VH-VL binders against q0atu2. Designs and how they scored, part 27

Target 1, 119 residues: q0atu2
Amino acid sequence: MLDKKARIRTSREYRNVFEKGKRLSGRFLIIYYVENALDNNRFGFITNKKIGMAVIRNRIKRQLRAIVREYQGQVKNKHDIVLVARAGIGKSSFEGMEKDYIAIMKKAGLFARNANKID
Short names: E, the ipSAE of ESMFold2; O, the ipSAE of OpenDDE; V2, 0.75 times the mean of E and O plus 0.25 times the DockQ between their complexes.

## First folded at step 15 (VH-VL; framework fv_dusigitumab)

Design m4 (at its last look DockQ between E and O 0.73; V2 from the best seeds 0.00; counts 0 for: pae E 3.7 > 2)
Fold by ESMFold2, look of step 15:
Structure m4 (fold): chain C 119 residues (1-119), chain A 122 residues (1-122), chain B 111 residues (1-111)
Amino acid sequence: as target 1 above (119 residues)
Amino acid sequence: QVQLVQSGAEVKKPGASVKVSCKASGYKFTSYYINWVRQATGQGLEWMGWIDPYDSNTGYAQKFQGRVTMTRNTSISTAYMELSSLRSEDTAVYYCARVFEYDDSGYYMDVWGQGTTVTVSS
Amino acid sequence: QSVLTQPPSVSAAPGQKVTISCSGSSSNIGNNYVSWYQQLPGTAPKLLIYDNNQRPSGIPDRFSGSKSGTSATLGITGLQTGDEADYYCGTWDDSLSAGYVFGGGTKLTVL
């Protein structure tokens, strides 16, 4: 589980990322990201309410948190990063979400140069 | 400053269609959903649906499914709502509103257009 | 009857206090944050309260919100004649065939 200090929690914090940040789309995910004034990264997660019932959205959110936790040590510090699930994510596997996350984070330049992928 | 400016009032006959526009300014148009909400005379607010301006994905309230179409043109930061097969009961003020959705539980309309009156009369 | 139940009207004198209730269910108010919208006569709705109890910039602290279980409450103190309006609660409904839902509205009269 991500530490409390590594979470975006308030609507004001989310709004800052949406208003000031860059947006980049992958197959299943969209990221918004902006540099922060902290010594650490913070992550936020939005499961699209249009996906369906809360139990389905909570499952996807848990899977995305697990992916972020696995790779968080490879992410360049000082960023607020919001992951937004696209409408089609309910049809993806955990592995598919993971590959998409890695690809979009690399495109955004947010992984350190020597970041590794799980085989 | 963030604004949503809607097209002018419309008078229509039953069976016609109407298309209302909603021009956004002062923010990144493709970063926020747009809701459409209507209000008939003497009634409350009625949610009609949403559009994601980034990719044109939509979701409609069941009551309007098959009659409503929501679209957008990102080059002019404008959302549209078209309602077909109009009836007298569709006489209402139609609003667009910007959605702020930020976690599983947060969903609200923080900026509203001025409203467009649509009158359906024989 | 609306999905969210509000009293149709409330009234009080200038300077007094009122509360407006909003009753829902587990699939809406129980699971999701509540917002409140003010609609002054002849105008568009305006966001008054979000996230159950938060005020947007420019909304004075005499407007307050709270939520308990499947019910929400809007509180208004120091009533002014300019507060005469319709007030709507709103939230997302998580059920398979639902979307955003509003209360039926409450007309506030300041006498």
Scores: ipSAE 0.335, ipTM 0.810, lowest interface PAE 3.7, mean pLDDT 88
Fold by OpenDDE, look of step 15:
Structure m4 (fold): chain C 119 residues (1-119), chain A 122 residues (1-122), chain B 111 residues (1-111)
Amino acid sequence: as target 1 above (119 residues)
Amino acid sequence: QVQLVQSGAEVKKPGASVKVSCKASGYKFTSYYINWVRQATGQGLEWMGWIDPYDSNTGYAQKFQGRVTMTRNTSISTAYMELSSLRSEDTAVYYCARVFEYDDSGYYMDVWGQGTTVTVSS
Amino acid sequence: QSVLTQPPSVSAAPGQKVTISCSGSSSNIGNNYVSWYQQLPGTAPKLLIYDNNQRPSGIPDRFSGSKSGTSATLGITGLQTGDEADYYCGTWDDSLSAGYVFGGGTKLTVL
């Protein structure tokens, strides 16, 4: 589980990322990312209502948290990153979701140079 | 200041189409969904659908599918709602509203346009 | 007719407390956060409460929201004449025809 300090939790924090951050779209994920003034990264997760029923949204959210947790040590510091699930994500496998996350994070340049389990 | 400013009142004949505009200011237009809601005279609020201004993805209420088209022009931060095959029952005030959605299923409309009156009469 | 059910009207004297109920089902209020909107006569709706019980900036603490099961409640204490308005609850519905749904609205009269 992601540490509480590593989570975007408030409406204001999410709003800041949406308004000041950059947006990048993958196949299953959209990320908003912006530099923060902290010593750690924070992650937010959005499973939009259009994805489907609450059970599906919760499943996707859990999977995304697992993926982020797995690679959090390889992400450049001092970033707020919000993951938004796209409508098609419900039909993707966990591996497909993970692949998309890695691809979009690479495209955003958010992985540290010394990352060793991404390629 | 964040605000949504809508186009002026419209009078249409049955069978015609109406296109209402909603100009956003004071925030990043492409970062928030826009909802459209209407209200017939003396009646309650009725949700029509949503649009993502970033990529123009939309979701319409089943009642309006086939008749409603939501679009946007990002260069002028303006959303549009077009309703075709108008009938007398479509007479209402139409609102655009900014949607805020975030973690834990948060979903609400925090900024509303002033409304556009559309009258359909023969 | 509305997916969410509200009383058509409530009334009270200035200074009193009123509550407005909003009842739904498991697919809407049961699974999703409820928002409340205030509509003064001749004006556009205004966000009053979001995420069941949160107040936007500028909304006084006289306004409160709560949710339990498939029902939500709006509370207004210290009622003022300026509170006379229509109040709507709203939430997302996860049914097959997924979308946002409103209550029928409640007209609050300040006596």
Scores: ipSAE 0.172, ipTM 0.800, lowest interface PAE 2.4, mean pLDDT 91
ESMFold2 (binder alone), look of step 15: mean pLDDT 93; pTM 0.949

Design m5 (at its last look DockQ between E and O 0.84; V2 from the best seeds 0.00; counts 0 for: pae E 4.2 > 2)
Fold by ESMFold2, look of step 15:
Structure m5 (fold): chain C 119 residues (1-119), chain A 122 residues (1-122), chain B 111 residues (1-111)
Amino acid sequence: as target 1 above (119 residues)
Amino acid sequence: QVQLVQSGAEVKKPGASVKVSCKASGYKFTSYYINWVRQATGQGLEWMGWIDPYDSNTGYAQKFQGRVTMTRNTSISTAYMELSSLRSEDTAVYYCARVFEYDDSGYYMDVWGQGTTVTVSS
Amino acid sequence: QSVLTQPPSVSAAPGQKVTISCSGSSSNIGDNYVSWYQQLPGTAPKLLIYDNNQRPSGIPDRFSGSKSGTSATLGITGLQTGDEADYYCGTWDDSLSAGYVFGGGTKLTVL
């Protein structure tokens, strides 16, 4: 689980990322990201109601948090990053989400210089 | 100042189509969904659907599926709603509204356009 | 036939308090945050309450919201003649025909 200080929590914090941040789309995910003034990264998760029922959305959110936690040490510091699940993600595998996350984070230039390489 | 400004009133005959525009200003247009909502005279609000201005992805209320098309032009920060095969019961005020959705339970329209009156008469 | 049920009208004198109810189901109000919209005569709706009980900037604290189970309530105290409007509750509905739903609206008359 992500530390509470590493989570975006308020409507204002999410709005700031949407308004000031960059957006990149992958197969299952969209990320918004912006530099922050903190000493740490913060992550937010939106599983949009268009995905399906609440139980499905909650499962996806847990899976995305697990992926982010696994790779958080490789992320360049001082960023607020919001992950938005695309409508088709409900039928994706964990591995599919993971590969998509790595690809879009690499495209965004958010992995640190010494980050592990991913297939 | 966040603002949504809609196109002017339209008068149409049954069977025609109408396309309403909604120009956004004061915020990053591609960062928020746009809803379309209509209201017939003396009636309540009726949700029609949403568009993601970033990639044009849409979701329509079942009642309007097959008759409504929502589009946008990001270079001029403008969303559009087109309703085809118009009937007299489509006479209404049509609103665009900016959506904020930030968790599994939250979904609301925080900024509304001024409305566009569409009259369908023979 | 609105998915969310509101009284068609309510009335009270200036300075008094009124409440407007909004009844739904587990798939809408039960699972999702409720918003309230005010529509003054001849104008577009505007957001009055979001996330059950939060006020946007510029909405006075005379307006309050609450949610219990599958019901939501809008409270207005210190009624003013300028509060005469239609009030709509709204929320997402998670059911198979999923989408946003509004109540039928409540006309508030300040006598």
Scores: ipSAE 0.269, ipTM 0.781, lowest interface PAE 4.2, mean pLDDT 88
Fold by OpenDDE, look of step 15:
Structure m5 (fold): chain C 119 residues (1-119), chain A 122 residues (1-122), chain B 111 residues (1-111)
Amino acid sequence: as target 1 above (119 residues)
Amino acid sequence: QVQLVQSGAEVKKPGASVKVSCKASGYKFTSYYINWVRQATGQGLEWMGWIDPYDSNTGYAQKFQGRVTMTRNTSISTAYMELSSLRSEDTAVYYCARVFEYDDSGYYMDVWGQGTTVTVSS
Amino acid sequence: QSVLTQPPSVSAAPGQKVTISCSGSSSNIGDNYVSWYQQLPGTAPKLLIYDNNQRPSGIPDRFSGSKSGTSATLGITGLQTGDEADYYCGTWDDSLSAGYVFGGGTKLTVL
């Protein structure tokens, strides 16, 4: 589980990311990312209502948290990153979701150069 | 200041179409969904649908599917709602509203346009 | 007719407390956050409460929201004449016809 300090939790924090951050779209995920003034990264997760029922949204959220937790040590520091699940994510496998996360994070240049679990 | 400014009142005949505009300012237009809500005279609020200004994805209420089209022009931060095959029952004030959605279940409309009166009469 | 049920009207004298109920089902209020909107006569709706019990900036603490099960409640203390308005609850519905749904609205009269 991600530490509380590694989570975007407030409406204001999410707003800051949406308004000041960059947006990048993958197959199953959209990320918003912006530099923060902290010594750690923070992650937010959004499973929009259009994805499906609450049970599905909760499942996807758990999976995304697991993926982020797995690779958090390889992400460039001092970033707020919000993951938004796209409508098609409900039909993807965990591996597909993970692959998309890695691809979009690479495209965003958010992985550190010393990352060794990505390729 | 964040605000949504809508186009002026419209008077239409039955069977015609109406296109209402909603110009956003004071925030990043492509970062927030836009909802459309209408209100018939003396009646309650009725949700019509949403649009993502970033990629123009939409979701319409079943009642309006096939009759409503939501679009946007990002260069001028403007959202549009077009309703076709108008009937007298479509007479209402139409609102655009900015949607904020975050985390698990957060979903609300925090900024509203001033409304556009659409009158359908023969 | 509305998916969410509100009393058509409530009334109270200035300074008193009023509550407005909003009842739904598991697919809407049960699983999703409730928002409340205030609509003054002849004006557009205004966000009053979001995420069940959160107040936007500028909304006085006289306004409060709560949710329990499949029902939500708006509370207004220290009622003022300026509070006379229509109040709507709203939330997302996860049913097959997914979408945002409103209550029928409650007209608050300040006596």
Scores: ipSAE 0.182, ipTM 0.805, lowest interface PAE 2.2, mean pLDDT 91
ESMFold2 (binder alone), look of step 15: mean pLDDT 92; pTM 0.949

Design n4 (at its last look DockQ between E and O 0.04; V2 from the best seeds 0.00; counts 0 for: pae E 10.1 > 2, grease 20.2 > 18.9, placed apart)
Fold by OpenDDE, look of step 15:
Structure n4 (fold): chain C 119 residues (1-119), chain A 123 residues (1-123), chain B 111 residues (1-111)
Amino acid sequence: as target 1 above (119 residues)
Amino acid sequence: QVQLVQSGAEVKKPGASVKVSCKASGYTFTRYYINWVRQATGQGLEWMGWIDPYDSYTGYAQKFQGRVTMTRNTSISTAYMELSSLRSEDTAVYYCARVSGYWDDSGYGMDVWGQGTTVTVSS
Amino acid sequence: QSVLTQPPSVSAAPGQKVTISCSGSSSNIGYNYVSWYQQLPGTAPKLLIYDNNKRPSGIPDRFSGSKSGTSATLGITGLQTGDEADYYCGTWDDSLSAYYVFGGGTKLTVL
């Protein structure tokens, strides 16, 4: 699991991201992202009831956290990033989720600068 | 064959609205974003916005916010771009172009373009 | 006026090499993948390069792309008459809520 300091936890923190952050939509994810004044990135996760039953929402949340953790070192520093799961994510594979995350993060320019695609 | 086919040329008066269609074929319509790009005569390309045909999620360039509406009809694999309050400066060729909504070999480039729709705004 | 800056025109003789530059900022080219588009006279743009340096199917290897810092470059070797066209760079811009931005375009003339 993500370190506590790497997590958005309060409603105020989430609200700040939604109000001041940029938004991008992927196939399975919508991300909101904004610069923070910290030395680390923080991630938030939202899975609403449209995703499915609580057991499904929890599974999706765990999978998203795993994906975010895997690529943490490649994300630009000093950002608050909220991942909102879209309705179709419940039927996606883990690999599909991962690819969508990478795609949307690249589109947002949130990965470290490099000339190579992450495949 | 993968292609985007746009509606025909339009002539409009200032203040009117225009709605351009873009019909997709040869691929799964909902898997690609549809971008709209225009080009005035002798000028460069200008991005207007995009739509996700899967759920109609949109993103518009700030310049066109409040004046542009992008929609889609998935049953006929067609995207629409409506521009209201037309001005002479809106005279241009309007293109639709797809971008992959998934991580694939197409990257983030617009790899398929419509043939363009000429919109002329004149009094 | 364009967010990305390109030279308005370049020219060379057949068989020669040309390069077209595209200058941006950290919020666009600095962070995001650059694409290049070729537009032949009277036609719709065509994807020439994506993800900085990748060629779509059907694009010959005499077309190449590169990116360094906040600038990108399109290279064309073995210039042919049929290469006479307008070329545009494009990428996403984080400062504009991840809007797509194009360069002003470069007219390539084959002498």
Scores: ipSAE 0.018, ipTM 0.668, lowest interface PAE 7.0, mean pLDDT 88
Fold by ESMFold2, look of step 15:
Structure n4 (fold): chain C 119 residues (1-119), chain A 123 residues (1-123), chain B 111 residues (1-111)
Amino acid sequence: as target 1 above (119 residues)
Amino acid sequence: QVQLVQSGAEVKKPGASVKVSCKASGYTFTRYYINWVRQATGQGLEWMGWIDPYDSYTGYAQKFQGRVTMTRNTSISTAYMELSSLRSEDTAVYYCARVSGYWDDSGYGMDVWGQGTTVTVSS
Amino acid sequence: QSVLTQPPSVSAAPGQKVTISCSGSSSNIGYNYVSWYQQLPGTAPKLLIYDNNKRPSGIPDRFSGSKSGTSATLGITGLQTGDEADYYCGTWDDSLSAYYVFGGGTKLTVL
């Protein structure tokens, strides 16, 4: 689970990422990302009702948090990153979400070049 | 074959606890929520709670909050439901049931049920 | 006092049609897909209908489901004596935290 410091929490923090950040789309995810002025990365997660029932949205958020936690040591520092789940993500497996995250983070140049878990 | 196999019948005294097991086979255990549902003789189905075997996250029905604990052991694909401070009205058949996701043959329904575990609470 | 209201019983003759209703609210049937479960005497429940109107493999097309607003309906045509069972509607409810709710059950008698 991500600790409190590594989470984007307020609407103002989310809006800053959407307004100032770059956007990239994957099969199941969209990321928005921007440099921050902190010593650490922060992650935010957005699901909407189009994805499905609340239990499914909650599962997807928890799985995305687990994926991010697994790879957070490989992310270039000082970034705020918001993951937005696309409507089709409910059809993905955990492994499918993980592969999509790796691919989109690599495309964004946010992973260290020789990280072990990068596809 | 996708299957949920529950532990055998139990007879308990009031005030005791019971722990029912639910062994999953034929599918990826951590991919699906498990609901626990009970049914007293001649009564309807009563939802008790769910567990996500992926991370042990749980949600309990208000009626059972404080008396029920749902756990799992992923290495043996087994979910557990423990009910404490048993009363005579807890006499029922207890079922585990798998909650399917977006997979096209069952939607978000409870598509696989255990055979049931009879728990009798009597003096 | 069930969150989802079903008639306690319904009956019809073999070969006829019956409809079982399930009435809920916007936080459950209104928001979420409805499932129907058949429970034959002495057995575990079995999924009969999911996603309001879809049938799992092996369920004959004389079983149907529909949903309108905050109400759901199970239809059974060509009734057979083997259809005598208890029928439950069920759905997720999003009002507080995600939890599952069943209707009170409907006993179907084929006379």
Scores: ipSAE 0.008, ipTM 0.611, lowest interface PAE 10.1, mean pLDDT 85
ESMFold2 (binder alone), look of step 15: mean pLDDT 90; pTM 0.933

Design n5 (at its last look DockQ between E and O 0.11; V2 from the best seeds 0.00; counts 0 for: pae E 9.0 > 2, grease 20.5 > 18.9, placed apart)
Fold by ESMFold2, look of step 15:
Structure n5 (fold): chain C 119 residues (1-119), chain A 123 residues (1-123), chain B 111 residues (1-111)
Amino acid sequence: as target 1 above (119 residues)
Amino acid sequence: QVQLVQSGAEVKKPGASVKVSCKASGYKFTSYYINWVRQATGQGLEWMGWIDPYDSYTDYAQKFQGRVTMTRNTSISTAYMELSSLRSEDTAVYYCARVSEYWDDSGYGMDVWGQGTTVTVSS
Amino acid sequence: QSVLTQPPSVSAAPGQKVTISCSGSSSNIGYNYVSWYQQLPGTAPKLLIYDNNKRPSGIPDRFSGSKSGTSATLGITGLQTGDEADYYCGTWDDELSAYYVFGGGTKLTVL
């Protein structure tokens, strides 16, 4: 779904974000983020067993990737960002996850371009 | 040894508040969510909510929304649950219990429980 | 009323096997991993089974878990008098915004 350059791929890359990054929690998501030395952003997605069985985890991961792609042009560059799904997504709609993502990213100060497009 | 140690028993009047503490030791406090679960005498377990001690994010069971507040102090590895506007039906044993963060695959249930704190709401 | 249904009690003699059922729905047991908790008289609950069928360190292999559809089962073989306790299933419920739910509990009596 995202360009290959925009993906966090290895365990070491994920550990770097968890060990060195900042963390913010929302209703449905936790976001870890850290500045990187690249000229672009990279995104990682974690849907552990606590959110449900594999079918549910796959659907949530797919939905989160779609949300990230929709707003990626508004994200400040040079960040590695890991999205972790929380177990609180029971009746959450795509819109609910989207609103949570926007709120957390605004709180983190990670949106840069045309803030009016987010509201 | 991983453990959760709770504050002592409390007796309260109806309408008062109670604040129960839960001190963690033997693990990284901010890496695990703290759940609160209560049990009235002769009754089953009732989940009240949880707190992420890393940033204080909370989620409460609907039944307790508006009456419960969960907080923590990371400097002393302690979580708190405060229940306000107490009624006689709030008489119960209150437990704290640890669960892994969602990115940690080491456990998916409430794997460590506090000893319980008896709260009695009398007359 | 509990979202997850367990029998109120079960009993069997020492050395025998029992099973304890936990019935839920697609939004909880159907899609989420089930845990089982043991509560010995006068004590806090203890995790017996997680991820449907896994045992934490220190739990004997005579305790087992399984799941089929929207039901979960705790199995206990070689019953001992020390197994006399209340047993609870627990899981997340997706329709309740990932609200954790427990079964009503099952009292096991070893006769």
Scores: ipSAE 0.008, ipTM 0.645, lowest interface PAE 9.0, mean pLDDT 85
Fold by OpenDDE, look of step 15:
Structure n5 (fold): chain C 119 residues (1-119), chain A 123 residues (1-123), chain B 111 residues (1-111)
Amino acid sequence: as target 1 above (119 residues)
Amino acid sequence: QVQLVQSGAEVKKPGASVKVSCKASGYKFTSYYINWVRQATGQGLEWMGWIDPYDSYTDYAQKFQGRVTMTRNTSISTAYMELSSLRSEDTAVYYCARVSEYWDDSGYGMDVWGQGTTVTVSS
Amino acid sequence: QSVLTQPPSVSAAPGQKVTISCSGSSSNIGYNYVSWYQQLPGTAPKLLIYDNNKRPSGIPDRFSGSKSGTSATLGITGLQTGDEADYYCGTWDDELSAYYVFGGGTKLTVL
């Protein structure tokens, strides 16, 4: 799991990202991102009912957290980033989800261009 | 009945643009992606892109980027595909097809297709 | 030329079994669900199989799908004259943008 300080936890923190951040949509993920004044990045995760039952939503959230944790060191510093899972994400493999994350983060300029999936 | 009904055949000159419509009925329009697929005479299927009618999010095949624009009008449950800078190679039947975004539906399969729109590009 | 590779044609007599293969790569069939489409002459494609092996309502159980690794297979048993059509496999490809890829199509002739 992500360190507590690396997580967006409050409604106010989420609202700040949604209101002041930029939005970028991928195939399976939508990210909202904004610079923060901290020494670390923070990540938030949102899954909605379109994805499926609660058990599925929770599974997706766990998978996203795992992906974010794996690539955390490659993310540009001082950002709050909220990942919103799109409805189709449930049909994606973990690897597909990971690739989508990498792709969208690169588009956002939050990932180094040389960032690749870890085999 | 669930169906997609497309606009009629088009004849265009090279360099012109064509806009094909796809009207959905019998289901919630914003709950399904609309894909556009074309097929040249005697050839296979070619995916052009898709649009999410819910928020107008689009993703185009790289081959058509900069030349294709997909839009929707939710008030009349209609999707549009505009292709510009037409060339003879764009002569084909163009299809719209829906894909559910919901987990418990037909996955990423295109389960409903329009009847097709023939676009002919000739001098 | 197509991202997914299918045999150009297959043929069999009525009542027989046929299989149509679809070969891809890890970025498409390897990671994503495969669909199969039937296209009768002069008509729009019709969804035949989705999620590798599921049949939409109205599709008879003579049609089946399977996936293994980076390849998929469509099976048709009890072949009927009305099955004469073009068949396409399709799936999403895990690239920077969302891409859907089709096979080149297989023409099925009922002898």
Scores: ipSAE 0.015, ipTM 0.696, lowest interface PAE 5.7, mean pLDDT 88
ESMFold2 (binder alone), look of step 15: mean pLDDT 90; pTM 0.933

